VH-VL binders against UPF0128 protein PH1314. Designs and how they scored, part 6

Target 1, 225 residues: UPF0128 protein PH1314, of Pyrococcus horikoshii (o59052)
Amino acid sequence: MIKMLEGYYIIENPGVVPAERRFRMKDLKAWGYDLHLGTIEGERAYFISKTGERHEGETYIFKGKEYHVSRTQKEIPENARLLARIIIERGNPYLEVWLEEEDVKFPLTKEDPRIILKRIWEKEKLNQLLKHVRAVGLTTDFYKDNVFTQGIPLPYEEYPPKVRRVLREVKDIHRDLTGFGRFVFQYFGEVDKMHNYRLYWTLPTLHLFDIDIANEVDKVLGMLD

## First folded at step 21 (VH-VL; from q4 with light chain I94W)

Design r1
Fold by ESMFold2 at other seeds, look of step 23:
Structure r1 (fold): chain C 225 residues (1-225), chain A 122 residues (1-122), chain B 107 residues (1-107)
Amino acid sequence: as target 1 above (225 residues)
Amino acid sequence: EVQLVESGGGVVQPGRSLRLSCSASGFTFSDYWMSWVRQAPGKGLEWVAYISSRGSTIYYPDSVKGRFTISRDNSKNTLFLQMDSLRPEDTGVYFCAKQRGYSEGSEYFDLWGQGTPVTVSS
Amino acid sequence: DIQMTQSPSSLSASVGDRVTITCRASQSISNYLTWYQQTPGKAPKLLIYAASSLQSGVPSRFSGSGSGTDYTFTISSLQPEDIATYYCQQYYDWPYTFGQGTKLQIT
């Protein structure tokens, strides 16, 4: 949905944000983890470790429990799903991740999403996300202020073509990738070959753990640079 | 009748100035972005100036930046091109053109004038 | 700037022939591409916009296709009145740029 208000260009999609989301091995690896099949205290389980930290055949103690790695998975098993959700406990957000094999859930981790997002963004060199993130909860807020002179914002009919392309990309991300989002934009013109603009972008935090979505958001945040 | 009519072309010496006009009729001029495009003799087309509906967004390619000034008078349905410090390579036919619309994807130009010739020679 | 490379630079064909002109952009232009016809002594005329959309009043023998960086303009059955120079032009970003043109001659 596109709306224009006095001095603002607003792109909203109030669609459905899933309570949980399926992820790929590609995403888990981008988060910095390997997936293992083995045993915990002698019982069959799936579990994670930091990439490269544990190997097939290894037995180790973690938080008072004995882990044995039987096989490091190259892909998510065909009869399983990698799932995650964002939960808020005592005002703090957590990314809760598990593997569901048929009817059985194997908890993998429950961590501060900010730690994992920062790890992803640093590893993948997503510098716009790193620089402009302002808050992380059920949604993640970005703020970018690239205004260098006083002035009033222009209406959309005065936007140069590249700025219009950025707004279309935002609309497409909301429609095709995230289902939900709010983008609030002000454009002040081009001065000294630099676009002068301000933006606020709210996206569902869970979707930013999909590395392809994170890449697209980072790309769009930098399109006017 | 929907129409664009250019005027003001002529023969001038290098270093001199010339002012082109484009009169619009048959549509609401103030709703549309306008542009000037030139064509050197025997050559292709080159955009030389762009102006938004209200005139607050303007762009020039490097070849004419600082020498050419596009402007518009929406009350008179007229587009202008002030050409200063003219060079022989500015010789050509100058067309005005109207952008199709205001929506995303409508930034193509769908109406052109017949052009006005400009010759810069000693 | 987005460079537009058009080929061929000239083309001769007979009435009734199918003719094809190619245009390549130096980067993806997301189908923000027009095709213009310019008859001798006249202004350009818009034929196709958005890579493949036919402008109102343009005969159906004209068509466009392509995506990304590679675009094609086709006249399905050449007519005598189609003698002209044809230009592609991107409108993705400023400055808008034209291909070099294809001069179409009829044998």
Scores: ipSAE 0.531, ipTM 0.818, lowest interface PAE 2.5, mean pLDDT 91
Fold by ESMFold2, fold request of step 22:
Structure r1 (fold): chain C 225 residues (1-225), chain A 122 residues (1-122), chain B 107 residues (1-107)
Amino acid sequence: as target 1 above (225 residues)
Amino acid sequence: EVQLVESGGGVVQPGRSLRLSCSASGFTFSDYWMSWVRQAPGKGLEWVAYISSRGSTIYYPDSVKGRFTISRDNSKNTLFLQMDSLRPEDTGVYFCAKQRGYSEGSEYFDLWGQGTPVTVSS
Amino acid sequence: DIQMTQSPSSLSASVGDRVTITCRASQSISNYLTWYQQTPGKAPKLLIYAASSLQSGVPSRFSGSGSGTDYTFTISSLQPEDIATYYCQQYYDWPYTFGQGTKLQIT
C-alpha cells in the first residue's frame, strides 16, 4: 500500500564527495603497508611493501626493477602528504595512492578498493561492514535487513529511544565525518526483544579508508543488535 | 491546569488482579508517550510499562512482562495498567508519568501523578 | 540492562553547604540522564535533564554535569526545603533505569 511506502525515514547530507583525501600513517598501516625511502633503479623514491616484508638495508627486484630500502618511515614525513583517490577505469574502481613531497608525486599503489577494504575490515573485526556491504565504487552502499516478520512501518513519532539514537548518530557521521551520505530507514517495531528494521546507507568510499570513520560506521550499523 | 491522577489501587491477595487508571488533564494526551513507574515501600523507583502516543509501541521490563498490560484510551484521556497474577514483590506506589515529547532527546518524564498504593499480601 | 549506581546512598549536611551526588552508568549513556527530587510522601519532581539542563521553575542552585558513564549533581547552597531523596535515571535505552537514590538530610 502507498502509506507503507510513506514509512521511510531518510537522512541525507548533500555535501560534496571529495576527489582526493589526505591520510595518516595509521591508515596506511591498517591497509597493510610499510612506507620506505630509498632508491628505484638508483633514483631516490618513496615506495611501499607489505607490512614486514622488506627491511632497512634490503635490496630486491620487483617487477624487473631494483629497489633499495634506505629507511622505513615511522610517520609520514613532515614535508609530505599521503594522498588517495578513487578512480573508475573501464567500469572498475581503483584506489590510487601516492605520497606528495613538496610538489613531487611518488606513486605508491593502484589497487581494487574492495580487496583493501576487506583486508582492513577482517583485520579490525568490523563485522557489520563485512556482512552488509553491497557495492563499492565512488560511493559504497550498505544494506541491512533485520526483519524476521514483515509489518507496517512505524512513523518516527513511534520510534523507541535507541532507534532515535541511531538516527542521531547517522546525522552526526554525515555532518562531522563524511560530509556526504544518504541513509534510508524503515522501522517495524520490537518483537521478542529484537528490533525489526531495514536500512540502506550510501557513504563516500574514500572515507571508509580512514579506520576511525570505518569504526564509527560499523558501530552504528550494530547499535540495534 | 496540567495534572495526572491515578486511581484503582488497593489491597489484594497474591494471584489476583487489579486495574489502575490514570486521568490526564491540561494537555493533549494523545500526543505523548506514557509510563507507569512503581516504588516499593522504602525503596527506589522502577519503570514497569511504557506506551507510545498511538499505542503502537509497548514495552515491559522482564519483572512484569506477561503479567502486566498497559493500554490507553485517547478519547477519554486515560492511561491503564492491568496487573494480573500479582505477587508480594509488586507491592508499592504506582505513578503514571508523561514523557516530555517524542523528539530525539525529549524522552524524559516531566510530569508525574501523586501515585496510587497497591498492596499484595495474604 | 544499564545499571545506575549512585554515591552516596545517604548524607547529612548543613544549610548553606555545597552538596554533590554522583551517578555512574554501566555503559556510556551520552548525557541521556535526568535527576529527580522526591520529598517525603510526594511524587518525583524533574530537576535536570540531558545531564546538565535545568528544568523550568527549578532554582539555579541545582546543577548537573558529566559525560559518558560519570555524572554529578550539585546543590550549591543547601536550603531547608531540599530535604529529599534524589534519583538519577538514564533514558538512553530501554529499560529505563534509576539509581538507588540518595537520601539527603539536614543537620
Scores: ipSAE 0.462, ipTM 0.781, lowest interface PAE 3.0, mean pLDDT 91
Fold by ESMFold2 at other seeds, look of step 24:
Structure r1 (fold): chain C 225 residues (1-225), chain A 122 residues (1-122), chain B 107 residues (1-107)
Amino acid sequence: as target 1 above (225 residues)
Amino acid sequence: EVQLVESGGGVVQPGRSLRLSCSASGFTFSDYWMSWVRQAPGKGLEWVAYISSRGSTIYYPDSVKGRFTISRDNSKNTLFLQMDSLRPEDTGVYFCAKQRGYSEGSEYFDLWGQGTPVTVSS
Amino acid sequence: DIQMTQSPSSLSASVGDRVTITCRASQSISNYLTWYQQTPGKAPKLLIYAASSLQSGVPSRFSGSGSGTDYTFTISSLQPEDIATYYCQQYYDWPYTFGQGTKLQIT
């Protein structure tokens, strides 16, 4: 009975999942949006549209309101911050995104984070994230099962160098990039030149909207392939 | 007391073999990962070989791979280094080193032996 | 392989001086960094592990800092018994590699 827990390796950085986070124009573009300055019903506002859908000088009606695009922004304005948070409403997760110019908040979107993450991951060819995501809420869970052998997992001392490197990369991601994370790992050895392993990885959903962090996580998930 | 004591060093001609031993005392030898580290005369340190506590994982850098063999006898608290096809570049002091590790992040060397000199020369 | 570049290769200082030695890795080593002291004719002795953690029994005048690729070892007030060669070593990935050493002499 005691051996059923043998061979689990856990890398955990127990902290607070961030309530909100600042993002770059690079991230907003990866999410598939353009940022515009213009008017909504004649009042000065910032708003978004899908990349390439609306152009400078365009006036259009969206959900019963008149929008006019004065300028499509190339960068986040120097006096502003792009911010987002994950909220749960009646059991459903939402990504709320806004631009804060000085003390004025301009809501940009409130969308299902799964839709935006899938769009990012498809566009950036982050196939490990696509294949292994299992749940998205305040945190996102990944599960990968690549076990073909019988028996119990091996202890850390029997891990080959590349497998040990995966654990160090995960520790680095938790420390340097996400601040919070839980990685549960089992290694069963190499059979027919294939690594046999199982992993569970829980990370803050908000950080996965940073395209550089998403790339690092995808890379680590595929390291033993 | 807790210590590592190397033996088996000496002067040999190029192309010959030498077997080093390291006796451990004062700790449970079979619990720890072990390494050999060498130091050429007047030079820095070079990691030469690694063996896990059960001997299931072994590693050599390219400079000695195929010529050196690390092994251990946990019943005798002894670490070995078999050095074949010795070259003048293998000359140096060879240290036995214990790693402070049961897990990831504890691979650093927390105990060293006194070293045993090896000279490969005609 | 991860190259460790240690600076300076030698230095002289007076008793009571603050001594600083740097170590640069060719890639990030995530604080998997040790500092060893090797007195003449002796084996290396562990002083600092995990970049900044002081080994038990090591005087508090020794300290380490740094992150990523750049690490620093400091002796806050040099003592006569600190005459030695000091080595950094990464244990992030195989092969483990050492800096070339810094020979410390007292004026």
Scores: ipSAE 0.050, ipTM 0.623, lowest interface PAE 7.3, mean pLDDT 90
Fold by ESMFold2, look of step 21:
Structure r1 (fold): chain C 225 residues (1-225), chain A 122 residues (1-122), chain B 107 residues (1-107)
Amino acid sequence: as target 1 above (225 residues)
Amino acid sequence: EVQLVESGGGVVQPGRSLRLSCSASGFTFSDYWMSWVRQAPGKGLEWVAYISSRGSTIYYPDSVKGRFTISRDNSKNTLFLQMDSLRPEDTGVYFCAKQRGYSEGSEYFDLWGQGTPVTVSS
Amino acid sequence: DIQMTQSPSSLSASVGDRVTITCRASQSISNYLTWYQQTPGKAPKLLIYAASSLQSGVPSRFSGSGSGTDYTFTISSLQPEDIATYYCQQYYDWPYTFGQGTKLQIT
């Protein structure tokens, strides 16, 4: 889990990137959607619309089909689960979202995760995620270079306590929140109250759609600022 | 026997200097962070300097920054505190302390010396 | 700096009594907290680390608990040799800081 390589400090959790994940209504709302119960071509269904776009009692045509909104849900129904997964098709990532009521699946959307993540991060002002994201696929990579005075990287036993607390927070995120992660860190020292460091952080993309996890990652990325 | 022994305290006038020493025995001194803590008469405790095992990381709180210098000689198992521009409010007993370990979670100080008194007065 | 507020500042109790001392941090310190015992003219002695872990050689009547910003130190049955001043201290971030101390006396 902790490895030393050429002046690096590495935190890895050996878990597996989950194929799918359960989400809450607050997550769906953060993604920019309302959940409706109603009919599609007269058949009972769950479906989504952009927040505020459709209302209870409304009938509309979307992609050649007739939708009727019977009820806009305030919470995920107790007998249902909101589920999502990341799939890769011809090198492009997609977030697939569906509602599973008992054993019946209602597809909700399939969209580029980069678009949804950017929308979430801008709305929630998660500026560390916005500034430092480098790639989005099954995993999402962050890179932060906060080096103003570079020298020989310090070993862990020379790290000041606050830097060690950041590394503890990363380990806790991998253990308690994401199950999988890789964090690669170099520390060069503190000059004029400014920490000089470089980091690379790989996390499961699916977990970043949980707004509470996204907030924790953003917080940790900024802890030494 | 594992121990820390401070020396070099005394009575000095304001504006003068003192150099405190702390002799370590019974453990591998160079593996551990060291620190100085002071206690004014009848008052609580205050950390005044920290130094890493190799001496590459050092910290001073604002109350002593620029006036105090912590250093170590790992070949002689000795910690030092150079105190310059002494003020009456620097009066107290000065303890050296050893960090428990160098891994995460072991950053507390578990071994203390007996202390050496410092009095700064006209 | 992280401020540590300790209560009470002094306490009188009888041998056999349960004694409780509290310590509050100005921010979360994630259990990076020690309790020290200091007798007059002596150096502090570590009793508890990581908020609740007992230092080797320390009697089991001493204990610690708490999380976040609020921490508690307990002597389950006071003994004559426990007369001292007790300090909490955080080691989350520099500078490490102490509570003001609690002077424990026998009635």
Scores: ipSAE 0.465, ipTM 0.785, lowest interface PAE 3.2, mean pLDDT 91

Design r1
Fold by ESMFold2, look of step 24:
Structure r1 (fold): chain C 225 residues (1-225), chain A 122 residues (1-122), chain B 107 residues (1-107)
Amino acid sequence: as target 1 above (225 residues)
Amino acid sequence: EVQLVESGGGVVQPGRSLRLSCSASGFTFSDYWMSWVRQAPGKGLEWVAYISSRGSTIYYPDSVKGRFTISRDNSKNTLFLQMDSLRPEDTGVYFCAKQRGYSEGSEYFDLWGQGTPVTVSS
Amino acid sequence: DIQMTQSPSSLSASVGDRVTITCRASQSISNYLTWYQQTPGKAPKLLIYAASSLQSGVPSRFSGSGSGTDYTFTISSLQPEDIATYYCQQYYDWPYTFGQGTKLQIT
């Protein structure tokens, strides 16, 4: 890591990007899904549908199979875990989601994480994430360029207090929430009450499916606005 | 001895100017961010100017912006406050203050001078 | 601007009493808060920084606590030399702002 490079401030947590992660019902709801217990082709299963699309007692055909909704879950069952991972196939990322009930896996969906993240961020009005996302894979990159003046970037010793608070918040997110991340920052000063800065932020994609973490990242991205 | 000593205060008419000085000793002056803080008679404290260690970053609150100019001469360990277009509301004791250090969260004042009185009257 | 509201504006107590002064910020300042003591005719003196950290050389009877918008300064056992005006100040963001002060007197 280059901590002492002129004009740059770099915050890096070199941990590992997690292979899979446990999620809560509030996360699944933020992704836009209901969780159902019922049957698929007469066999007991858990499955999802888009929020509000299917109701208790409903029977329907999806992709050539008959589904029956016995109960729409309000919480993840106590003997189960909602799990997800990112896999890369032919250079494309996919979010695989399943419910694990007493070591039995019930596949729920396999979708492009960019579609789900866009849905989350639009629903939750996370405008900084929407505007500044650059790439989504095993990690997600954000790039924000709010430089409106010509000049060289300032050293850390010249950063005003609120800019220093942003750097502290980023350190806390890496340590307390994501375990891994890289944040590259340049500050050019305040002109006409506008902070002039540039940032690049790499975070684990799985963590951005946790709605509380997504909210914190969006909040930090907008702190100098 | 680590200290800050202000000078240059006095009694002036409204619309006139004063230049305050603050002499630093006992520490490496050029390493530290400096401020001026004032206190009206019988009143509380008001931060009125900031300058970074190299003089590259300067800040004024709206109450004095455009009228006050902070500067420093690191070769002489001296901080300055040029106060123009003085108003009766600028009356008070003016303190020179040093910020603690360079770490995040160290932006608090850990050393103050004794103050120099400024009266703007008549 | 972040407004700092300090209570009470004045306080009278006896030697040995526990004294409490509060300071409320108009927004969260995340513990970027100092307490200063100013005796008559003198410069302010730093007592506490980061809401709860005691400055070197300051007696242990002084303490600070709080978080978010609400902060408290305490003198555990008041001494005669503690007669002063006490100020809180936020250093979270520019402009730095002070509470209006609490004048402490001994009964």
Scores: ipSAE 0.559, ipTM 0.820, lowest interface PAE 2.4, mean pLDDT 92
Fold by ESMFold2 at other seeds, fold request of step 22:
Structure r1 (fold): chain C 225 residues (1-225), chain A 122 residues (1-122), chain B 107 residues (1-107)
Amino acid sequence: as target 1 above (225 residues)
Amino acid sequence: EVQLVESGGGVVQPGRSLRLSCSASGFTFSDYWMSWVRQAPGKGLEWVAYISSRGSTIYYPDSVKGRFTISRDNSKNTLFLQMDSLRPEDTGVYFCAKQRGYSEGSEYFDLWGQGTPVTVSS
Amino acid sequence: DIQMTQSPSSLSASVGDRVTITCRASQSISNYLTWYQQTPGKAPKLLIYAASSLQSGVPSRFSGSGSGTDYTFTISSLQPEDIATYYCQQYYDWPYTFGQGTKLQIT
C-alpha cells in the first residue's frame, strides 16, 4: 500500500511470497554452478559442480561417493524444473536447490544464501546490493543512507521528477517482478546536484537469486547517485 | 475562471534586470508546482525555472542558473521571475505554466498564461 | 539533458489528410511525454499527455502513441483550424525539454 506517514513515503505490495521458485539455467550459472547428468554410486542422477570444475566423462569421488559425468547440460531439460526454496534450520537460513524431472527430485545443493548472493553480486558487479544489504532470511533487507547534510524531510509533493521516477521504478519492481516488497523512503532535497535521501527496502530473498531481478534492484538503488 | 496572467515584460538593455509576475485565479495556487517557459522570436520553447508548491524545491537549467530567480507568494496567488544580468539571447516571450496535479505522473503543464514579451537590446 | 528530436520541421497537407509527426528522445522517457499545439501569437495548448492520453476537450482526431524513445502524434483527418506549430515535450527529468517544433500548413 502506498502511504505518507510521518515524513516517509512508503510503497508496500502485500503479495504472497512463494515458498519455492522456478529458476533458469542462466540463474544457476550466475550462482557459479554447472549442471550434470550422470551417475552417483552407479545410479542415474542430476548433480552440480562449480563452474569448470568437472567435465564430461570424468569420474570422481566427492564426500565418499563416486560420481560420473555423462553430459554437462547447456539448458534445464525440457521435462525438468530447477527449483529452490529458503528454509530455516536451528535459526540459520539455507538455500535448498533441486531439479525436478517429472515427479522425481534430485537434490543439488543446500547452502547459506548469503554466501551465494555475495558470490553472484561480486561476479556481476552489483555494487549497490553489496554495499547496502543488511539482513538475509526469508526476506532480504537493504538500507541506504545518502544524507550528507542534516536536512529537513520533504513531503512527496515537493519531490523533484527524478526522485518520483525512482519511486515509480520501485512500484514496477514490486508489481511486475517480486509481487511482494516494502520500500520506506525519506527525501531531504538536493544540494550541489547531490540528492539527500534515506531508504529501506525489503524484498523476497528467493527473487534475488533471479539475476535479472537482482540487476534491476541494483540499478534502482543507484538511480539518484 | 481558471487563468494565469503574466506582466512585467519590456525592453531593457543588456546587463539590466526585469521582474516578471504571474497572477493566478480560479484554482488553489498553493497546491501546484509552477514554471516559467520562454520562446525566442520564431523559435521553439525552453523551460527556464520550476518551483514546488511550497517553494522548497527549485530548479534552473544551466542557461539561466545564477541569473534568474523564481519565487512565489502563495498569499497573493502570484509567481515571480527575477531576471538579472540580462543578455540578448534572453529575448523572447515568457509564459507562466501550472503543473497538472500532485500525484506521480501528473507533472505535465496543463494551464498556460498568454505570455509577456521581453526584449534585451541596446 | 534529454534531447528531443522532432520530425519533420514542417509539412503541408490538405483538409481531410492524415498527418503524422514523430519525436525521438535521447534516452527512454517511459511515456512521460506531452504534445502541444501552438497557434501563431498564442500560448501552447496541451493536446496529449502520458504519450497517448487525450486532454479533456481535445477533438478525437488527435492521437499519440509510442514508447521508450520513439513517439508519434497523429491527426486522423486534418481540419482548417489545425494550422499551428506542434511540439513534443518530455517530463521524465529536469530540465524538461521540447522538440524543435513542426509547422503544419494547409495546402
Scores: ipSAE 0.393, ipTM 0.756, lowest interface PAE 3.7, mean pLDDT 91
Fold by ESMFold2, fold request of step 22:
Structure r1 (fold): chain C 225 residues (1-225), chain A 122 residues (1-122), chain B 107 residues (1-107)
Amino acid sequence: as target 1 above (225 residues)
Amino acid sequence: EVQLVESGGGVVQPGRSLRLSCSASGFTFSDYWMSWVRQAPGKGLEWVAYISSRGSTIYYPDSVKGRFTISRDNSKNTLFLQMDSLRPEDTGVYFCAKQRGYSEGSEYFDLWGQGTPVTVSS
Amino acid sequence: DIQMTQSPSSLSASVGDRVTITCRASQSISNYLTWYQQTPGKAPKLLIYAASSLQSGVPSRFSGSGSGTDYTFTISSLQPEDIATYYCQQYYDWPYTFGQGTKLQIT
C-alpha cells in the first residue's frame, strides 16, 4: 500500500512480521560463528563457537559441560535448517538461534541482536545502517535526516528521477525481500548537488540478519548521498 | 494532433543572447515535464535543461548552468529557453522534448519537436 | 555523469540482414534506457523504452534487450527505410546521456 499525506510520501507493505526465519551458513559466518558437529557430555549435538576459536578434535569445558568437536561444518547439512527468532524478555530483545535436524532441535545461542547486528554491519561496512539505526526489537527503525536547506516539501510530481528510483527500490524491498515494511519520506529538493530529505524506515529485524538484505537496505539508504 | 514546434533560432555573435520558444498542442501541456536537447553539427545529442510540470524543479548540466534559463508558461502551452553569454560551442539544433509521464518509470521523452537551428559565430 | 558507449560507430548491411547495436553504461542503469532513430535533418524518434519495450507504432522487427550495464538493439530484418543514426540514452539519473550514435547504411 502507498499513501500520501501532506508533505510526506508513505510506502507501506502491511503483513505479519515473521516469527522465525531460515538462514544460510553464509549468514551464520557473517554473525561470527563456526558450526560444529560433535558431542556435549558425550551425546551427539550441533553447537557453535566464535570463528576460529575451536578446532576439529578439540575437547573443552564450557559453562560446566564437556564439548568435543568431531567436524566443523562447511555447509548447513542437507537434512537440517538453521533457524532464528526474536524474543522479547523483560523489554529486551534476544536473537535465539538453533539448528533443526529433522524434528530434533539443537539450541545454538541466545544473544542481544543489537550486538550481533553491529558486528555484522561494521564487518561488512554497512555504514548507513550503523549511522541511522534508532531502535531494534521485533522490528528495526531507521531515521535519516539529510536536510541542509529546508523549504516546503515537494509533491511526488516534482521529484527528480533518482529520488523516484529510491522509492521504487523501497517498494521492491518490501515486496520481494521483507514482506513487511513502512517507509515515510519527505523531500525538499536538490541544492548545491545535495538532496534534502528525511526518512523513517521500519523493517523486520530478522531480515536484517540476512546479509544480502542488509546490504540492499544499506545501499538504498545511501542512494541520494 | 500532438506536436511540439520550436522557434527563435538564428545566427548570433558570441556573447549575445537568444530566446527559444516551443509551442505545444494536442496534449495537456501543464501535466508534463519538458526539456531542451541540443545537437552540434555532426555530433550526438545533449540534454541542456529540464523543467517540471509546475516549473518548480529545474536542472541544468554544468555545460550551460548559469548561462541558460528554462521556463514555461502553462497558460500559453509554451516552453522557453533563454540563452545568455552564447559561445561557439553552443552551436547546434535545439529540440524541445516532452516526458511521457511523471510516474516512476515514465521519465523518458516520447515526443520531440522538429528543432530550431542556432549558430554562434563571429 | 553516466557515460554511454555505443558500438559500432557506423555499420553497413544488406536488406534482410540482422543488425545488432550495443550500448554500454558506465554504471548500472537498471533498464532505464531508450533507443532512438534519427533520420538526417529530422528529430529523434523513440523506438524502445525501458530497454526492451516497443513504442506504439514501431515495427516489430525492432527489439531491445540487456540489463545492468550492457544493452543491445536489434533489427531482425533490415529494410531500406531503416537508414538512420541510432542512439541509446539512459534516463536513470540526471543529466540523461546519449551514446555517440551508430550510423546505419545499406549496401
Scores: ipSAE 0.524, ipTM 0.813, lowest interface PAE 2.8, mean pLDDT 91
Fold by ESMFold2 at other seeds, look of step 21:
Structure r1 (fold): chain C 225 residues (1-225), chain A 122 residues (1-122), chain B 107 residues (1-107)
Amino acid sequence: as target 1 above (225 residues)
Amino acid sequence: EVQLVESGGGVVQPGRSLRLSCSASGFTFSDYWMSWVRQAPGKGLEWVAYISSRGSTIYYPDSVKGRFTISRDNSKNTLFLQMDSLRPEDTGVYFCAKQRGYSEGSEYFDLWGQGTPVTVSS
Amino acid sequence: DIQMTQSPSSLSASVGDRVTITCRASQSISNYLTWYQQTPGKAPKLLIYAASSLQSGVPSRFSGSGSGTDYTFTISSLQPEDIATYYCQQYYDWPYTFGQGTKLQIT
């Protein structure tokens, strides 16, 4: 039932925001963690520590339990999956992460996704994501306002080629990478070789923990700069 | 008969002005984006002006910006190029060209005129 | 601005030969590329768009391929009427830019 008024262009994939997602060692490393195999209170377990904080052969106490590191993993074990989900508790989002090995679940962490996303984006220099994020929950909202003219939005048929390429890239991201998204766009023209536009982009927060997807979103947000 | 026909070329002195016309027939002119492309003697092609179907979006490369003015009269199926402050390097054959469309991926030129020669010399 | 570089600048070949022309963009243009034919004394004619799509009415001996920054135009069996200069052009972004051209002659 959405009416297009005042020159908005809307790209929407109305799928579902996924409940959980599989991740790679590359992603876990980008989040700032090492994965270990060892023991917790003498029982075989997988667990994490901050990158470089714990070493093979180390025994330590964390939150009242004894941990022993037998092996720091270089890759996700072949018989295992690294999984995560976003949980909302009392209005606050949490990233829950676990390793599932042959149907046994090893909880790894439960952390504020905003802290982890900022860490990723700073480390990977994803400056568009850092600058334009407005809210993080089950979905993440971006807002970018690059309007410097006094005018009304142009219709799509007046968009320059590269602006249409941005819209195509957004559609492809929603279809091929995230399965869900909403992109609301206004274009006001090019003045002094500067595109004048406004955008609002809603994406599943969980997908932004995939570093390759985060890179693609950051790239698209910067295409008209 | 689908065609574009340029006219108004000639020999002019540097610093003078010239107005080119392009007459369209056999298609709905007002539906299409139009450009001017030039070719210096023995040289390659250079895009020099663009105008959207309604005339509300216009673009020039730096080589001609401020000197050339593209316009259109959709009621007469005619595209124009006003060339002011002409220089010897503006010498060449000037083509009008129609874009296939404004849809994503349809921005290429699918119809060209035969060109009108412009010579800028003393 | 996106620079388009064609190779070779000129080429001689015999009737029936396979002819290949390459075009390199200074950045990825995601298959937003055309090939034009310009016969002596005439306007350019569109042969191929979207890097590989044949324009209606163009003989099947003409083809295009490539991706990213590197694109190839091929005439599978050269004919006498193919004497022309060939240009690639990107339409990914303004300003639209052309390759320098490849002048094809028949031995």
Scores: ipSAE 0.558, ipTM 0.819, lowest interface PAE 2.4, mean pLDDT 91

